VHH binders against F-actin-capping protein subunit alpha. Designs and how they scored, part 5

Target 1, 308 residues: F-actin-capping protein subunit alpha, of Arabidopsis thaliana (Mouse-ear cress) (o82631)
Amino acid sequence: MADEEDELLETELSYDQKKEIAKWFFLNAPAGEINYVAKDLKAVLSDEEVYNEAAMEAFPVYNKTHMICLEMPSGAGDVIVSSYSEINENEYLDPRTAQVAIVDHVKQICTKVRPANDEELPSLYIEEYRYALDAEIQRYVSESYPKGMSAVNCVKGKDNEGPGSDFELVVIITAMRLSPQNFCNGSWRSVWNIDFQDESQVLDIKGKLQVGAHYFEEGNVELDAKKDFQDSTIFQSADDCAIAIANIIRHHETEYLASLEVAYSKLPDNTFKDLRRKLPVTRTLFPWQNTLQFSLTREVEKELGLGK
Below, E stands for the ipSAE of ESMFold2; O stands for the ipSAE of OpenDDE; V2 stands for 0.75 times the mean of E and O plus 0.25 times the DockQ between their complexes.

## First folded at step 1 (VHH)

Design c12 (framework vhh_7ubx_2; at its last look DockQ between E and O 0.01; V2 from the best seeds 0.00; counts 0 for: pae O 14.0 > 2, placed apart)
Fold by ESMFold2, look of step 2:
Structure c12 (fold): chain B 308 residues (1-308), chain A 120 residues (1-120)
Amino acid sequence: as target 1 above (308 residues)
Amino acid sequence: QVQLVESGGGLVQPGGSLRLSCAASGFTFSSYAMTWVRQAPGKGPEWIATISSGGSTMRDDSTKGRFTISRDNAKNTLYLQMTSLKPEDTALYYCAKGFLSYWGYKMDYRGPGTQVTVSS
């Protein structure tokens, strides 16, 4: 009987279909909200194996994409989880302390640390540049970003022993504000690739800046703004390069923030809802509620075909 | 030209109160959210509170309601009422046009700020 078979198929999803939909919801969670999505998915899925597999596949991607910060044990400081610091799926280098953090992605914790191997660290030549840049970026971030974190990683040429070959450093800056009592979450992420070109004696600098904000009291207002930059400077000493790079980054990030403020400066609370024109990845509307947590139960049930 | 001038700081004993003011000029004050930020020596800026053009407020949880932001659009003035002050509140306090500093972003600090010092 065709109608009964169609109804059965439409009310039930396969294991793989449920897993892929769950992963989609995890990966599209706003910054800092993946655990709220996890709570809702546990309630809807019922199948612990589907949930566990979806989480194990999604959390590593989410954590690296959002560049989450995790506290290392015994007061060793913080590590930033990113593709630029990744040694393997569960191990992330902190070049500032020469330690490797061992991470449980689903729990979002650093379970232990180990000293980095010499092969995991850049050469002394590269470290001179990395260290100088890290110092200048830390000064900039400590001055400019409430609760901001930064890291500088070498992603190409780490074994260079002196001039003669190109190398690449990546600066990451991340800041996050979670305020459930105000129904407001926000994030800032910037990534700067600096390509040190030996033959031309030029630094090619590329930046990707992203700001996200989510306000959900009496409405669902989301900001997801992105900007790419390209710039250059001359190849100089490690200290002079660090100063020049930090000045370029400060200039672009200050200009971009100012442009965002101008664009949104005329948004009183009663016009926040006009920001509902969003990119597709952020168009999943959470229910308007006076709770401190989002509920995805009705939306997930509809996407999964469970109903009611 | 946008100008922001903070005032009302000073030396105060623990448990005391202060009311900070920010006089704004050079823009349509009533159309913009306004923010208070502080910066202690050797630390980065710390967001305190934001008030929208419509009067909705957001506050940092760490102050536990000791600080109250308000505005007077007729006088182009932003206020921060501070009570039960503690030594950890010692900082240079700035007002800023806009709300993005709340989200952990940079803000343009146009004035010199006003120093608040809490000590015995």
Scores: ipSAE 0.011, ipTM 0.440, lowest interface PAE 9.0, mean pLDDT 78
Fold by ESMFold2-Fast, scan of step 1:
Structure c12 (fold): chain B 308 residues (1-308), chain A 120 residues (1-120)
Amino acid sequence: as target 1 above (308 residues)
Amino acid sequence: QVQLVESGGGLVQPGGSLRLSCAASGFTFSSYAMTWVRQAPGKGPEWIATISSGGSTMRDDSTKGRFTISRDNAKNTLYLQMTSLKPEDTALYYCAKGFLSYWGYKMDYRGPGTQVTVSS
């Protein structure tokens, strides 16, 4: 019976409700796929102002949350867009090259770069720790993640000029496997907060790992698995702690990935590529009307705070 | 902390029926949407049906005439009633905690699954 669908069809959507629902779909787009959602939403909303407002509000949040990687112009390298590299909504620091990328969020491009100011960079004391850790993380990422990207940012204590004061570094790692010819996309995203208690020479590590998989050949199913980790160790020097931290990160990430192997081994990456190399990539979307109307249920209202 | 444990699978003849159950713990079951997903050998996962916290259902058209999703919030249990089973329904069936996305269903956790085999 279509009774529930008939009831939903009697509900009128306000401008604000349409905007919040559109923002929800943007923010919940799989890694690397927000522009596919954008294309479809623009076609079905028929209200360009609602679309534009939702996109302007959603893209900055999406880009930082997904840690998107943007190529800086003229061979300047790549920058990871995140809250940890954020100077302001449109400016993001690459601490490896001491450059600031100016970002157009909706277009997902870096339009220009500038050198970082001294006050935007960590002190030489902190940079010694950041640099050593960045080198070890780059080695780990190059071994473990095809086309993976990493950054190490100082998020607290950047002005610490000598031993005895606390500081915090954040390691971010991103990797994407965009394989639309095989009807699957995968993403890896990890954030490791490292809190240095310099006087006691103890550091605390807090990790958040997030794995996404989207399979879209025989219906659209998205896995978005998360895991939090904690660890601690002592440190003596920048080089020694960098090695210890990289090993701790490697250990936890390797074990978590192994625990998800059932999900990964069931993705038909290599086998289906041989069969579908010439096939066009097609996503089967739920009928947009039914999807938007379902979003008005109590579930979405509670999660988004749309009701009074 | 979140635990989802599926049961009720097994070997069944074509045209038969099965009822799958999913026991949930570690979260407030009644407050979340729940989903059934299946994965056939050598294939990716396929969404079957979602039931909201309020009881509204969204179902894949190819199975909605044969499969019914339901929930019992007092027992923290999700159900999938399957009728008129076909060999093509052979798959690992798992339940998931999650929400509806523009592309389909987005899961933040899934169970280990229960095997359904339709043969002979």
Scores: ipSAE 0.207, ipTM 0.689, lowest interface PAE 4.9, mean pLDDT 80
Fold by OpenDDE, look of step 2:
Structure c12 (fold): chain B 308 residues (1-308), chain A 120 residues (1-120)
Amino acid sequence: as target 1 above (308 residues)
Amino acid sequence: QVQLVESGGGLVQPGGSLRLSCAASGFTFSSYAMTWVRQAPGKGPEWIATISSGGSTMRDDSTKGRFTISRDNAKNTLYLQMTSLKPEDTALYYCAKGFLSYWGYKMDYRGPGTQVTVSS
């Protein structure tokens, strides 16, 4: 009785499937670790074309989502890559210096910088508010996030020449806390949308904060915490608005941080059991029962069917 | 001259409800955001809620879900419906033109306030 070893024909993944899997890995890379993922993917993917295409598609999304900071050439400062600063796919506005950074997303570098056009900048009226806010936010960030960066972008009403119409500013704050020696990388990202309502004379403030942590000492544990905020203040002078907004942001972020500290202080007691790792393809929760050292390469190989 | 007059405060038992009113005059009521703030003894002023033409916003704490801000522009009146009142809600409640943040930003105009006391 010849045990017909059902040669499970390992159906070779199609090009598209490989690409999608690769993209998933890129997009789900922890903050600041996409290049590690890239290295591993490149090593396991036998198809350079798949890799390149996946990278070209994923890196821009990743970079904007994680609001990476890039140094502009010739000491022009740093620019935050974000959808809020995006002029086009490869150009990002630094409103503080009125410059536009040309970005190579895959290399994560600013290759060139140019002056912003008048059309790319907010009106003088809007700039007054933007500038004031930027100043206060910079002060806040410098005090709270030693390695943090911030930007204030106008996303609506940039052409408003004076009162009478609404406009929207977005505050972006990004900070990385890298501690590889402790097998931990963390990220702090917040986005604050400020809707300046002329008719009602109210500023509606909506905040989104995301805290990421990756622990990789005894496995792969990712923490992704998100919090939404809502607040309001009155439409005043540019300076007064700036102060008010900055204080509101400071308050909410500080409180949230405190809450996180409390929550995480109890984590050691709450066994890693509740920490769920998402697997790239199946989105299934990885059972932490296996103390197997996390190997991205192994996972990629497994998912791509590139193993033996 | 801008005038704001609050009413509807009083003594209420825990779990009770109150509806505060603020009569506004001296400005185009419908054109401005209106705010409720409160100040408890020994504490700084606390923002409760603001209502504008674009909608309303409320503080994200224990008052959320219990308090509701509304306005009647035809009557130039601002309202605060309070339900499930707690002793901690005991405060002088102010109606204000503008906004008083958690940090205690000064509003342009506010009424003299109406006292709300929640006590068993």
Scores: ipSAE 0.000, ipTM 0.223, lowest interface PAE 14.0, mean pLDDT 83
ESMFold2 (binder alone), look of step 2: mean pLDDT 79; pTM 0.796

Design c13 (framework vhh_8h63_2)
Fold by ESMFold2-Fast, scan of step 1:
Structure c13 (fold): chain B 308 residues (1-308), chain A 124 residues (1-124)
Amino acid sequence: as target 1 above (308 residues)
Amino acid sequence: ELQLVESGGGLVQAGGSLTVSCAASGFTFSKYAMGWSRQAPGKERELVAGISSGGSTYYADTVKGRFTISRDNAKNTLYLQMNSLKPEDTAMYYCATRPYLGFKSLYPHEYDYWGQGTQVTVSG
């Protein structure tokens, strides 16, 4: 940590000011590094009460924002901690296994697991869409992300019993490469909100991709790149829209990775290789109209400093 | 009243094949996800295969490539075709319905409307 942090925390600051400063350091910890920041901050503060309260307030926000993946006990699988899976501050739904993980945020562990109640799960109608999409996303993630994890959650309309009412699914993809012995950590997080307009048979897609990298051997170099995407398509069934959505996600994520590799060519190649497998650009397989739209997107990215 | 009745179990030699069936009544079968679980003596109950109302399938790694789950909505019947059977496949096989739960759940008590079971014994 910087000397200015020690000086600020050692002045005549109020309890609340010290707590807010401590929270700031926790919340700005690079992906996968909050426990290193915690160790340093605890040594600097020398005030266990301020430390404990800051940690209790910051870790839940950090864990949900970074979408940390926790192993559920007794081989019950993994859960992604996010606002989209949140039942309450300590309980997070895995819709794939219909289990609720009880989480200790500060320790970053799942302490217990229980079955989800019927009221916590989507209706049969919505579950058909969620299940089909989850299956396609699992195939995509297994091909593209070494040690990647995914979840598909229903965030609106879970009680819809049939067609005609709108609903929303969220796709989460996370991958993390922690290599502190090589002074390098990397993360990939993507969130895709899929808004189903059931009466018109149209769905709207909003994606947010976030890539982090931190190099700390001979200095401190951080990358925190974010990109928003929008798309839409027409759907007829759960299976056909699942395939279409997975293809749209794959296309945008592949092109964004290519743009980052060009923009940040000075970074070690292994950072992006460890997070995501390199995929060939498939623009030649798309109709001319789709290729043109991609080219226009790249021009916008160049203006924003993300493309070459 | 919902009822599930399993049949087709029996004794089979290792490497052989067997089909078990589940006849469903008392509910709209076509709208429900269905699954097959098994329990060997002294072991926890394991979900081995699942099929959604839309036809998407799941298989446990222990049976993938050997077992095939299918459904006949006109007959309200669920099937499990078991090929290349091994002695470790010996178990009581149960038919279950789970309209809202994922097929990878490790908690048998979450399954609604468990049948009586049918015994499969593989010798070797």
Scores: ipSAE 0.000, ipTM 0.112, lowest interface PAE 21.5, mean pLDDT 76

Design c14 (framework vhh_8dlx_2)
Fold by ESMFold2-Fast, scan of step 1:
Structure c14 (fold): chain B 308 residues (1-308), chain A 122 residues (1-122)
Amino acid sequence: as target 1 above (308 residues)
Amino acid sequence: EVQLVESGGGVVQPGRSLRLSCAASGFTFSSYAMHWVRQAPGKGLEWIGNIYYSGSTFYNPSLKSLVTISRDDSTNTLYLQMNSLRAEDTAIYYCARLGKYFYWGGDAFDIWGKGTLVTVSS
């Protein structure tokens, strides 16, 4: 793999050509692997200036595209780095805590936080809808995605002070399963655009799901599956909208996961199972034992078309 | 008005089958996961199973081979099919809507039917 990169760069290339090639490798790094690519590329290039410039240009694009999650200092929680939360190249809004994370893209760290300004936050009217939806999505994600992260951002109409105007919320869900010691990595990214159309009293829902898997022990096999979804529901109270939207998202994501497991049953790893929990946690709404929990898991496995 | 109304209960002999129905009104039935729960006289609640808005079902394993849950979203109706009924199946059967967070642990059922009594006796 290092030797292959050496061959590509042995041609007599200009500075700009070397930088663009390096940048291409960074941008095409599989989810969670940009630092492995960085390590290999740094060894191959031997040109620190080309490496540094390529990294400075590529990491911001990669980080936003892959929706990386960064821990904010002093226990402030985590922020999802995306174009939907972007204030500027180095500042990203966490709408849940009303804080802005200052990000060092190449190091992939949040260096400090500040409170969001009033002009960076949605109006009280919009925040009512955002907050309710964020609460429902947090429930869904905690149940369905081990170590998954979510955010709900207002991307249009945040200054609307009451009924009569349209606005748009975006739901982001991201999860990663990194096992480089087992030569496999997996990622889940979903983005749901919810267009609140007050005049027509409908919500137009558009989902984009992207699933990545990379197996690199006995060769280099990369899966990058993308799926678009459309749905709609009625414009109701904030709580009722939140419940309906979360149910729609859960439905489509569950169905898509089932279809991926059928389509890609030849994959040697259970990466998709590890990215998403097979069973929602009902957690003893009434008292039952561990043997019941095991049996429920087995039933879910059969229903999802996993092993007999 | 949000309501769940069970029907189909009655006296049935051991070994027979019975289908219960639950008619939902006042909410968007197709958006909610629905549950069946029973309570035998003098005992606590026992979960039978549920059906997701997608149609996927989960059952209490001790009852899995004996019951089938289905739904008809066009008529807002939930069903519980029970086979090979035993005296121990004598109970009040409730359909219930899981509350605000749907399938999250510790959440309460927010809407219950009044229940339908099933008596299994010879």
Scores: ipSAE 0.000, ipTM 0.114, lowest interface PAE 18.6, mean pLDDT 76

Design c2 (framework vhh_8dlx_2)
Fold by ESMFold2-Fast, scan of step 1:
Structure c2 (fold): chain B 308 residues (1-308), chain A 122 residues (1-122)
Amino acid sequence: as target 1 above (308 residues)
Amino acid sequence: EVQLVESGGGVVQPGRSLRLSCAASGFTFSSYAMHWVRQAPGKGLEWIGNIYYSGSTFYNPSLKSLVTISRDDSTNTLYLQMNSLRAEDTAIYYCAKDRYYDFWSGYLFDYWGKGTLVTVSS
């Protein structure tokens, strides 16, 4: 009764399930391309409510995951939209300027800016460490990433007023290489968690790096690579900590980029023909059941060895 | 560091129910789909089901009437409710994080827990 079970699953697709499938396409859009996915998906759905609800739920998640950079009005600089800067779904802290950006996620714009409240900012003691690290990271990013952006946020212990208490800073680096005239878009995202352990006098450092690329001249080729890192250094003055952390980040990021270049250079052109964008073909009817069933069965079989 | 820690396993009598938990940390739990997978002794991995960040669920059709997956985003906890347990449900149960935002990765897993053992025995 596998055939009867498949038919029952198809007839059981609810409004919410169709919305979740639409959200899946948004969330799997390549970096910088969610609006292309939105245009294609809107054309094939033929259901304005499903589209609108999926977009309202997916864009905030996509924007935070991809760490999009939005220009704040009146020359206030740019803000990185991420879970680490999030005050609420629509408000994101720029700790460098001590301003909060109010964001329209679906339009991907900063509509307003306000000063941060004292309760939203770290203590003066923590800010000394954050400021010094931010300055060194800006120096590194300006040297290494064309049009790169960075932020340093305090994610734990922001109310600590002096030595004897632990705190955590997060370094975010994001860069996009959008070259549609050359049929290539790329992205870099790195997140470095630095745990300042005052009792042990150690900084514990953990990095997560993600690189995306999409080539679409003679086909659609998509690359996505991730790497985790660990390191440590000693707890010193704010300036000395900042220098040490920035050097550690520079070292790991430089080596990872070099290793990716070597790895990608060994892929034959015919291997790229097996990679493709996960978007529906433009139609007036969207085959929800067939697309979901095919994707689920294939991926479960690949990852779990589940045959049927 | 992403960590997934399963708990609630143990020895249970046939026909009874058991609830497993998975405590998640080191990522924005509420933003990711989560999966349950099991491995019986001497068998391959078997996918049980998933739950999207919205709460929508999909199950392995062979297990649909026997299990329920739920999540509590306020405590970063994933649950698997199992009913009418049988000897063939003896397995190590794993929770896994979906690579949902990676466009290579519909229903692919980037992190797994160490597993919790369930033994159905009289």
Scores: ipSAE 0.000, ipTM 0.138, lowest interface PAE 17.9, mean pLDDT 75

Design c3 (framework vhh_surovatamig_d1)
Fold by ESMFold2-Fast, scan of step 1:
Structure c3 (fold): chain B 308 residues (1-308), chain A 124 residues (1-124)
Amino acid sequence: as target 1 above (308 residues)
Amino acid sequence: EVQLVESGGGLVQPGGSLRLSCAASGFTFSSYAMSWVRQAPGKGLEWVATISGSGGSTDYVDSVKGRFTISRDNAKKSLYLQMNSLRAEDTAVYYCARDLRFLEWLSPYYFDYRGQGTLVTVSS
């Protein structure tokens, strides 16, 4: 891609090309850092219209991908913005409170809430399973992630009124620590798909865990570790399913975090110091910044013995 | 509830040795990297040494390399710090801690420490 990069440098970029480049920077911002990237982009871009359009297109994708948590007004609780809770681009369901949050993606705020319609909520039969699981997951998250948030959404079969049909619940767990004053930001995201299969009387469990960390005091070190899990358990009562699923999730997440801590403690001080190098300014080394981030992510995954 | 109880501190002459111990309870000890951190009078916390959950890897601040040795006994849920060739600058309250530096997003503290610490005074 050297030839294409050279051509872009020699020719003034089109509106669409500038917009796509700006969108790339937004979408590749580390967890919790999109607003810092926004400030930097605004400073280096002369075209305000390009900036505004890129932000409008990128923030919704970023917010859903990072599963940001927003406080609903008037003490209505928090909502997790994700594709699993999405009703439309600006409306996200909190199944715990049966409310829909209306979201301003670029400002990253919930502007108002409304009650969920009956069509947006699972049937009483499905809700019994969702509620029991949500209660167990809340217990686990409160013990393991002091700043963590969770949600349990029904993504298939929400209209089932009794046994005989399959349904799917998704467990989302998010935790973030933003400490830009101390030059570090961290994130945990896990998504567990639970397929309740009535014919086989089995729950098929698939987990996806993602850990992000960004240290930028004496340079730039970005960690992005991903892990996929498979498990299963028997289809039984709502309470028994909830306990079994929560225990499976707890087991895998606790073991994965422990393995990351062991791997981290094997890295010598000089390795982190060597990775903590100042990145060049975006406007002069724009393509190199992209290449460096991908290389660092892959290299760190190799150092930690992790693979995707 | 996580509990960490440090012991083994005391007064020692420069060039002397001391062994610190930490008894841990309330968590799966072998699953966590453990650290020793210290606080000299009127100063902030300083990380001293870390050991992996299995005990297979250790790391030290430059000023103590070759003098201090961190170790653990997972069966006894105990952490140790063998301190040799002690210097006046090693005078501090020593705390054992769960090492959460990699998991800073889970805690407001870089290290999760609960004990009162153990005082080490190096003077003639």
Scores: ipSAE 0.000, ipTM 0.146, lowest interface PAE 11.4, mean pLDDT 77

Design c4 (framework vhh_7ubx_2)
Fold by ESMFold2-Fast, scan of step 1:
Structure c4 (fold): chain B 308 residues (1-308), chain A 121 residues (1-121)
Amino acid sequence: as target 1 above (308 residues)
Amino acid sequence: QVQLVESGGGLVQPGGSLRLSCAASGFTFSSYAMTWVRQAPGKGPEWIATISSGGSTMRDDSTKGRFTISRDNAKNTLYLQMTSLKPEDTALYYCARGYYDILTGYPLDYRGPGTQVTVSS
């Protein structure tokens, strides 16, 4: 077996190749850790233009994929940045407050808000279903996810004025714990697509759950566990639909957490079981430890061919 | 202008193997990450694997023991080698340029028309 990697390290990388490698490190940053990766990349890359272009391309993708939650200015509440709330690359709808957040992706801040216009908001008929579901999901999240966040957006059929046409709502739940002083960072993300099928009088429910864990006390260990779900229920009143959907979501999320606990209990390292017991948790940010920064710098140097 | 064309799908028996190809044109293939995604009838899209411009791979845990993503930059072609195929692998398989948004299930950039894989006895 010949290792030809050392021979390739002496080949000059193109601008585009360096940018794509930098983007890869940004996009593979663990949940809540992209700014630490940014610090390491900035230290390793002498080319500010490569860094800036990679960051401008990667941060929007990372932010939407991780469904980051941003505080809107002047006490206007929080918005979850996702493809489901996206009006355009920089504008994200919070239907709960009828506001559009203007986002600076690289800085991960909401710079300003504006009122949503009528064309951006669901009809009164759809809003009845969205509002009822949002209320039940907020209740579920408050009970199950300390400091967790949720949003319910209409992604299809928002202009329906009454019965007879299909529509789709999406439920997003996100929670994270950044605890580098305890050598762990954890995240929970779930997306539930509910297709309200008026002709068949059925709700088709599809869930996607993702649990992230990063442990770095005795080395760097990263886990990313995913699970897809499918379920259905009957199309009924807004309040009854909301209760049924929330119960289905609660059932699947509770069952999945129990399965993760069983799976991780058989591993030599019990820290992953501790993540499950600590999720959902606080969103407290702390500085990175030197050992983690050292590991990231070496990986970046290796991929970019900069380390001699 | 950017074009992705998948091929290599077909009918195969459980336990069989199949290799999918994706021919890319209209961009500098070697500079982009490439992704495989599948969609079964009546279900949403499911991410399978991504390969970076540098050759590093990210794979879905449920298939990574049976599916291998690779690329040939000289031929502007992306591959997916599938082994030990199961009936639940029946889906339309797409290649896409760029990284896949794993949580939302959508490719982040251009997607091909797909190639059908049917696993049945």
Scores: ipSAE 0.000, ipTM 0.194, lowest interface PAE 16.2, mean pLDDT 77

